# VHH binders against 5'-methylthioadenosine/S-adenosylhomocysteine nucleosidase (mtnN), part 3

Target 1, 252 residues: 5'-methylthioadenosine/S-adenosylhomocysteine nucleosidase (mtnN), of Buchnera aphidicola subsp. Baizongia pistaciae (q89aq7)
Amino acid sequence: MKKEIKKNYRIGIIAALQQEVQILFNKLKNYKINKISNITFYIGNIHNIHVVLAKSGVGKVFSGITCALLLQKYKVKFIINIGSAGSLNKNLKPGSIIIPTNVCYHDVNLTAFGYSIGQIKNCPKTFLSNTLMLKLTEKYLFENKIKYQKKLMISGDIFIDTCEKKSLLKKRFPKAIAVDMEAAAIAHVCYQFNIPILIIKSISDSSDINAADNFKYFINLASKNSSLVTINVLQTLFKNTKNILFDNNNRC
Below, E stands for the ipSAE of ESMFold2; O stands for the ipSAE of OpenDDE; V2 stands for 0.75 times the mean of E and O plus 0.25 times the DockQ between their complexes.

## First folded at step 1 (VHH)

Design c07 (framework vhh_5c3l_4)
Fold by ESMFold2-Fast, scan of step 1:
Structure c07 (fold): chain B 252 residues (1-252), chain A 125 residues (1-125)
Amino acid sequence: as target 1 above (252 residues)
Amino acid sequence: QVQLQESGGGLVQPGGSLRLSCAASGFTFSSYYMSWVRQAPGKGLEVVSDISGDSGSTTYADSVKGRFTISRDNAKNTLYLQMNSLKPEDTAVYYCAKEGYSYGDEYYEYGMDVRGPGTQVTVSS
C-alpha cells in the first residue's frame, strides 16, 4: 500500500557534544528533555517545526544508538547530522562548511574478504546523503554566498591528531575532504532503515599535530556555523518532506 | 604534463546514442577518480558522472541516471561515457576531468584538478 505521509512531521537532528547542540537547543520552543541511557533528547519546535534534537555522545556506538532511537521511538521522517569535523583538504579552514555527498568508515578493514577498505559486509562502499536535501541546502548556501565543499567524509573511533594518521587516511581515501567520529555510523543506521540523511559539518581542526588545540579554539565557531546553516534550511527541508521521501525511495 | 583529450562528440537526433572517450597521459591514471563534466549554453558546469580508479565506485547526476554509463580502461589510460536516449537538454560541451577536491560555488560548479578542452555534443532534430 502507498505510504500516507502526515503534515505534522518530526525531524531528527544529531550532534555529539553539548557545544554542537547548544545553539539549536537555544532556539527550541516548548521543549521537553528525555534522557535515555546517557543520551539526551530535546523535543520541541524550531520555526513551528517539530524537532527532536539529540546529544549522542562521541563515537560510532553512541551515535548509532541515538539514530536508531530517533527513528524507532520518536518516528522522525529524516535525519540531519550536524557538528564539527577535521579537515583533510587544504582549502578547508576553521569554520568552513561541508555538506558531504557520501560517507564511509576509515577504521573498518575487511579487505581480507574482498571488500573495499572502509566497507562493512552487506553494505555499499559508501553511504549516500539524500540528493534533494543536498540540492536544497546548496541552493541556500549559493543564495547567501556561503562557501562550502561537498565530497566524501570519513568516520572512525579515532581522533586524527598526528601527521602519520592524517597521511594514512589521505592515502587510503584520496577523495575524502574531512573526518569525524559519528557521521558514517549515523548514515549506516539511516541506510538500514531507508531514512534520508543530510550531513552539515563545519571545520574545527586540521587533523594533524595541531588538531587538539585547533578543536579547543574553533569548536564554538564550527558549532555556530553548522547550526546556523541547519536553522536556515530547516523550513525548506520540512516543506519538501514528501519529495525527500519520494527521492530517497527511488534512489536505489 | 597532465594531458586529457576528449573525442566522440557530434550531432545526434533525440533518442540517439553517442560514446565519448578521453585519452589521459602524464599521471598514474588508475590512481585517480575521473569524471565527466558538462556545460550547456548559458549554464554553469554540471558533474555528470565520476568513477573511482578501480571502477568499484560510480556516481551519476539525477538528470542522466539510467541513460548514461561511465567506464574506464586502465590498460589504455582511457575514460568512456556511453550516452543513450539522448535529449535536447543533453546538448553541452563535455569535459573529461582528473578529480581534485570539489568546491561548491555560486553556479553549483565543482572543482576539478585538471580538465580537457572538451567535445561538443548537440542533440537536435
Scores: ipSAE 0.000, ipTM 0.129, lowest interface PAE 16.0, mean pLDDT 84

Design c08 (framework vhh_5c3l_4; at its last look DockQ between E and O 0.29; V2 from the best seeds 0.00; counts 0 for: pae O 9.2 > 2, unsure alone 60.2 < 65)
Fold by OpenDDE, look of step 2:
Structure c08 (fold): chain B 252 residues (1-252), chain A 126 residues (1-126)
Amino acid sequence: as target 1 above (252 residues)
Amino acid sequence: QVQLQESGGGLVQPGGSLRLSCAASGFTFSDYGMSWVRQAPGKGLEVVSDISSTGGYTTYADSVKGRFTISRDNAKNTLYLQMNSLKPEDTAVYYCAADLEYSGSYYYPSDEYDYRGPGTQVTVSS
């Protein structure tokens, strides 16, 4: 089912870390700040688009709660998940952009009951990103000669910092190009509420023994790159369309 | 089953024209960036042209700029390559390739496409 989003609708933007939201925060106009527990919401506009920017914290639960609040409390009609991710592909280096087509959990296993690895009961195998917004984002990236990939991303409450962990993930999810700790949870919540989602991530590390150090070193770069793409996508939305029709079928 | 099938290749004289087509099936064609790549005898794979999923952006190798035009019809799941002013150095097997990654002239050619057809022979000779 398709849903039309008007320009006056709010878009929720969610990232885990302060570094990841900071650049967008700096672009916010006429903003208000609300804090619910340890979650910070910034309500304002970017390029005359109503935006609620949220710093969720790390992990599935924080990001899930944050997303639910964006949807129910702030009544956002579209979710953009931004921030950093670990690379599962040799071609993805720190700063590289990914816009996943779909996302699933890597730390869920109900195979004993006939489900696919990463699949939650009564959910699709993977959660889909919004096709229209992916295409718009892809067009921007392509036109600006920015390298990107839009394959599977996986999420779990594990920071991948060993070759062993990385290898296991690659074995279980051979098509996955990146790993984070939030995207699948956010997408899952979006699925439950029939809200479209776009994921824009930048690589912060290589998900190996150097992951922690690389993360610290490249988190700013990843944050910057993810944010810049997001800002430009928002600008494109504002300029080109009064109303955007999104496909709410985010199941696969 | 995913399938890419090239057609339109053949023998042509220098200065001639050919139009290649690539029919896609078994996957969501409109979600993929598409490329034409070619391999000449004794040479490696070369990217000829790229087109974005929506068709809004195209790139060309320097060697074919101004002569070749890439296009796509997402409704027909078909990729095209109009080749004009063909030269003997254009002789190669031409492949249609689908990829979710931005690729092309700005990156090293890779054999790692998500999908690739069996190819069609283009021979330019007097």
Scores: ipSAE 0.008, ipTM 0.354, lowest interface PAE 9.2, mean pLDDT 89
Fold by ESMFold2, look of step 2:
Structure c08 (fold): chain B 252 residues (1-252), chain A 126 residues (1-126)
Amino acid sequence: as target 1 above (252 residues)
Amino acid sequence: QVQLQESGGGLVQPGGSLRLSCAASGFTFSDYGMSWVRQAPGKGLEVVSDISSTGGYTTYADSVKGRFTISRDNAKNTLYLQMNSLKPEDTAVYYCAADLEYSGSYYYPSDEYDYRGPGTQVTVSS
């Protein structure tokens, strides 16, 4: 069966900080703003795609609540998580794109009950990104010579800023290439509701002793790059839905 | 230890063909994109072609499009470059290259993460 984004589908886009949503907000057309508690929702269109853009706040709880509201209040059918991430691989340049194939927690430990490190009870070891959207995004990045990595990303309620913490994470999660504070929680909510997710992050720091300073210096670059990739993904989705509709209808 | 070893170079007449191979070891080959780069005498490095980790995406320099084909065999940890319709301008040392920090492996020289083999000489002359 052919899969498509219908014109009436609503896409939810989540980031933690205003810097991380600002460029997408500037692209919204015919928008309105709604606030629920301290969570801000911007409802409008980007490239004729219906979008609900959300500024969630930092961490697992804020991003989990925001994702649930996008799914239940705004009836979002697809989630894109954007923003910044710390690198676990040295020499990844700030502004590089991370499109994780899968995510898990780094601060969950139920091994006493026979689960893998990072695994929540009754959940898979890692939460998967949507394969079609991942392929579409990778094609764009590769063809435009944009530096990127795809592999495991890990999330937890800790900003990683020491060599000791970074080294421990690399030992526990040798396949992980980046770390953030939101993605696994958002993916976990999407898993529970059987909603597809795409994660697009940009490197703001190297998760070392200089991480906080590098974050402050590079957050705007990381926000710009993750947003521009997202805008291009939305543009491609709009073009694809038009092509499918014309093919199936056999008319103009 | 990361090891890349090119082979298949040689002397060939214009219009001829060569097939380059690169044997890789010391890393999970199937996780990374690979590149062929070349260096003509007295010139800088030119990226000839890139291939994604699965082989699903490829790119080519404009100077080689339609003549060269990059491919990989992840079961054999081997990268290939089929070179057809060779021109004297293709004369160079050809290197197999990887950047193990990026899935796309867009080659960028660095002191620490610049992985390439010793190269294989391709000479196209009458």
Scores: ipSAE 0.011, ipTM 0.494, lowest interface PAE 9.1, mean pLDDT 85
Fold by ESMFold2-Fast, scan of step 1:
Structure c08 (fold): chain B 252 residues (1-252), chain A 126 residues (1-126)
Amino acid sequence: as target 1 above (252 residues)
Amino acid sequence: QVQLQESGGGLVQPGGSLRLSCAASGFTFSDYGMSWVRQAPGKGLEVVSDISSTGGYTTYADSVKGRFTISRDNAKNTLYLQMNSLKPEDTAVYYCAADLEYSGSYYYPSDEYDYRGPGTQVTVSS
């Protein structure tokens, strides 16, 4: 018997802050709200697609727990991580979209044991976004003339708000274009459970001395931009779910 | 450092064809989307066509309606525009353009390009 993918599965969407979930929450139909250990889950439908939208809170531990609950309690079939990120490239402007190809930690160091900086034992050097989800999102962005970058993003439990911190990250991770506090932990959980992930972030700050002020001024723009991209690609991702799940689970 | 150089323009009769080329250097060509932009006499800039970094996605202005084809050869760092069924209203200076700030498409279909070549003249006349 060939494996059948049921059309009634749910998609998990994770963001850290209320501003980052608010636009998607406003789009939910027939919703319920569940709160578990200071993590809020909004369960409903967008475009007649079952979604579980989660407000995790900031940082690796909150986002990791949230992702695990989405996979185990809500049984979502893939994860979309949305929200804001700080720029590590002077040319990335507030509101710009990034759809990272891969993500790693910037605050993990097991080099004493022969691992690459950012690498955890028994894990790859970077966690990969699902290639088909990326291609479908890129097609949407390209056709709609939305500026984007597809490169490495790095994550850690530090808000990068000084030139010194930014310079150190650029030296340690010269390929990184952006930094956040959740994406690598979410991708790590997805890797561990063999679940496909797509990351859609928008730039809120410059990751330097102006970062806190930039964040305050641009968080709503970043939240809007990442949310609108997510809403607009959701149907395309859902229609391609069979291909995404076969690709991710290596069922060839 | 960054250089874009167009070639292949010239005088052609209505219904004719031309192929424009753009040689790119000074950046990792395969990482960036590229555009063809034109300016007709007495008019503003018009974005004619865009192509993604891999060539997988393309867009065209309605004015060129399946007559033009954009393509790229990342091994040769070269962008192309095949122009078929040329009309007098296609008469313009054609520019190769890149926005190296972003990998992929542009936010607005307008003049927010970091780099532009010197242009190549296309004249369509009877």
Scores: ipSAE 0.006, ipTM 0.377, lowest interface PAE 10.1, mean pLDDT 85
ESMFold2 (binder alone), look of step 2: mean pLDDT 77; pTM 0.783

Design c09 (framework vhh_5c3l_4)
Fold by ESMFold2-Fast, scan of step 1:
Structure c09 (fold): chain B 252 residues (1-252), chain A 126 residues (1-126)
Amino acid sequence: as target 1 above (252 residues)
Amino acid sequence: QVQLQESGGGLVQPGGSLRLSCAASGFTFSSYSMSWVRQAPGKGLEVVSDISEGGGSTTYADSVKGRFTISRDNAKNTLYLQMNSLKPEDTAVYYCARVEYEYESSGDYTITFDYRGPGTQVTVSS
């Protein structure tokens, strides 16, 4: 027998640390916890929308594995990467919201083979956030008078905690406004699977000599701000899932 | 060969409880979402409940919310439906069904059922 029924989509939300997932976890209803290879998945509902919230762990490999599992095992329709980032821009204070337009690696260098710094072979120079998801999120932020920036963010397996490291990154990536350890790997996986991605980060530190102290002090503020934006745009993104997927999947 | 076999149906009084089971074989049970579907006398098919591959996500028809609970045991290749506070309106043949996703050109999808069991009769009467 065949019976066709339209179903609610599952949305994947990924962050590295417990502090970064905790507020969203507290909003989950009818939830279940599943752990796979030290990666924790919280499956439940926010605003009657099916979500799979994942705590990946820190760094490119943990985030890449986690994203692939969200796509392959949980069949999520799009990914929202949330959490904290370090500032590379003097106008970004702790708690500031960023919704990056694009992301690339800062610890990849194949320039000997003619690639741009940060570019992986057979990939674009930067990985793009989904334009409709960005537009819908930006509209929410503007209407609610929340200050934000949308520019390049860079990612690598290094916590940027010295003026020397920060200066080197600013020289190599003059357009980058923020740095983290996961977003580019998550965006890379989404690129390979042709899945839409939105990145919502809040600043936890200045990526210099004070970065570790700033991170400890501001991680809860950054986690709160990125989570609240996510909660408040989730219903709008869900309602637009068809349009988001149509542009991204190029189906004819 | 995919096989689904329901059991646990029968006659029960209003307000009573029944637990349905579905034994699955011939496929990797843990790789598929599953559903319970029913057909009441003189009515069309109604999807009662769905459960994801790992059991982490469930949905229920408005008619059964708060009364029925779907669950699965992937180690035993078995799907369950716990039915509480049964009403005469719950009288139906209940089918265990394997879920398949059908994608539309827009990227949206519908859930279809590619296999179902032969069904088990549930009758709620005094």
Scores: ipSAE 0.000, ipTM 0.146, lowest interface PAE 15.6, mean pLDDT 85

Design c10 (framework vhh_5c3l_4)
Fold by ESMFold2-Fast, scan of step 1:
Structure c10 (fold): chain B 252 residues (1-252), chain A 124 residues (1-124)
Amino acid sequence: as target 1 above (252 residues)
Amino acid sequence: QVQLQESGGGLVQPGGSLRLSCAASGFTFSDYAMSWVRQAPGKGLEVVSDISWSGGSTTYADSVKGRFTISRDNAKNTLYLQMNSLKPEDTAVYYCAAGEDYYSDLSPYEYDYRGPGTQVTVSS
């Protein structure tokens, strides 16, 4: 075991719901569980790689706090955000994999001050996923003939469950393929701390009148698919950590 | 790699019917929303109809609503357009199209893949 080399060499994985962390938790060896202010951290090994898996809770504030704790308390080298998302694209069926290239808020509006819709002051218009982490994940998906999309995802503290809400998001963010409640906040924290991020989501719902029923039916499929991709790329990402840190493009 | 091949076009009298087919290969057809796009002589591209990956959702241009029906057979990797009550204004080259990022409005320029087209002529 190379404990001395790996003592501070941890990878943070964050998801909102128990269903979304369960498969990865079942793969953890030599684990312990820490709870901080109702946020659950599972600390252990997957494929002999030190991992801190966090169940944040739903929404921007829970995910932001959780990400900051992963970076400051657990000193993780990079973050992988996993879980489910709602579809904004006709080609994305339940279980489809998305690895967003960038993410922004859909519920932030500072346009009165000349900012783009979704843009926070002193931040870029969108937060970028790490280019090398994306490339390595894409290579895995291609080699295993798994269909995926890599475009914009948008996040906000609203579950999109009506045709009106969906139409408004499509109009404001015509390049967005999917929506969730955490990814942009996690990417924002990573941007602020200059930490590379990869987002691996799977579609659980259609973001319209059927969204709540679709979510209940497909959450386990989405959780399984995002977790399986994560498990299978984890060793490749770990081997490339030095290059990932060098290639981190989240800072302007 | 990706190929789309249309068939079923031809000459038809006003009020007549035609059925267009599009054979798809080189991609997972059932994962893609599909569209029929046309270009009339001297006009720009117009999206006629689209269909979701599952076939559960369809849209139609106002010019063809009630006359045209889009459908798909995911087992045969084939897209169809049933055209009824054809009008001289329907004269155009019809293209089969697949759009990876198509999601908002009917837009001919958001398609990743398009076939070579099939000519439909409605003449008296």
Scores: ipSAE 0.000, ipTM 0.142, lowest interface PAE 15.2, mean pLDDT 84

Design c11 (framework vhh_5c3l_4)
Fold by ESMFold2-Fast, scan of step 1:
Structure c11 (fold): chain B 252 residues (1-252), chain A 125 residues (1-125)
Amino acid sequence: as target 1 above (252 residues)
Amino acid sequence: QVQLQESGGGLVQPGGSLRLSCAASGFTFEDYGMSWVRQAPGKGLEVVSDISSSGGYTTYADSVKGRFTISRDNAKNTLYLQMNSLKPEDTAVYYCARSTDYYEFGSGYDWFDPRGPGTQVTVSS
């Protein structure tokens, strides 16, 4: 097996829902399935790249546990978080691609102790996506004329489905373009273990009164679009694994 | 609130060079893709060049490829267009434009709102 593997590195890919995992699972070759505490792992290859695809379940705790297992049990060296997100910008439409530069929590508040809104003790104000992984993904999107946004996303254990909730988030986080329930927790785990992370999301809803209906209608489109981008950038990212690891280990 | 101000246009002879600049204010410049758009007398708007938010990726219209270079300085909130080997066909009002909140880059009318008041470039003997 060792002689068959030109690279010793595995890439972990995390999504919350079956719809988000299914498209990538359909591309896996020579796969094995392992289930741990209601978390499903699919271990195989995409374009001769060793991947561990994980269906975490929804929310911070499921995604954090899943990420930690990918790092400790499967020894992955890179994390890609994929799936759907709600829009905080009225012009950002269902199916649009976002590749956030950074993420933070929207449901953490330690301001009483002098921290910024969204900041956890002993952590930065926001968790950064890996610069080189972002650069390579942006190059693919730009060259293929795929419309995207590259800004802040925020995460919390709440589905944003009212104008009141959306307005409060926009007031507290004016730079945020999108919201989800997993990305910041996954990025937090990656920060603690010094693992490079890339986040590729597609918009499923408007984070307002229509959010639940939008989500049901557009989840398959969002899942397809985030998965398609991921599949197409894996080969480019794989070529640069050594440089990504070097960059991540020598970050400020 | 968003303001874009072009400068550097003027009269130049065929084969000459000009450098345009665009000063941006009222938004976080480093978060947005930018483009240069021109309108020649009696013609519609033409997107001549696009640049990503980081400055790492650029595109050019076939009419200007190899002659024009787009660049940006995010520390100075300034966009540039270096124009070499100018032709009479390059005579136009040149506008800088920001991508919409929906688009980091692209083409079409989404590049034109907001845009600056323009700077005139005239290439003649």
Scores: ipSAE 0.000, ipTM 0.222, lowest interface PAE 13.7, mean pLDDT 84

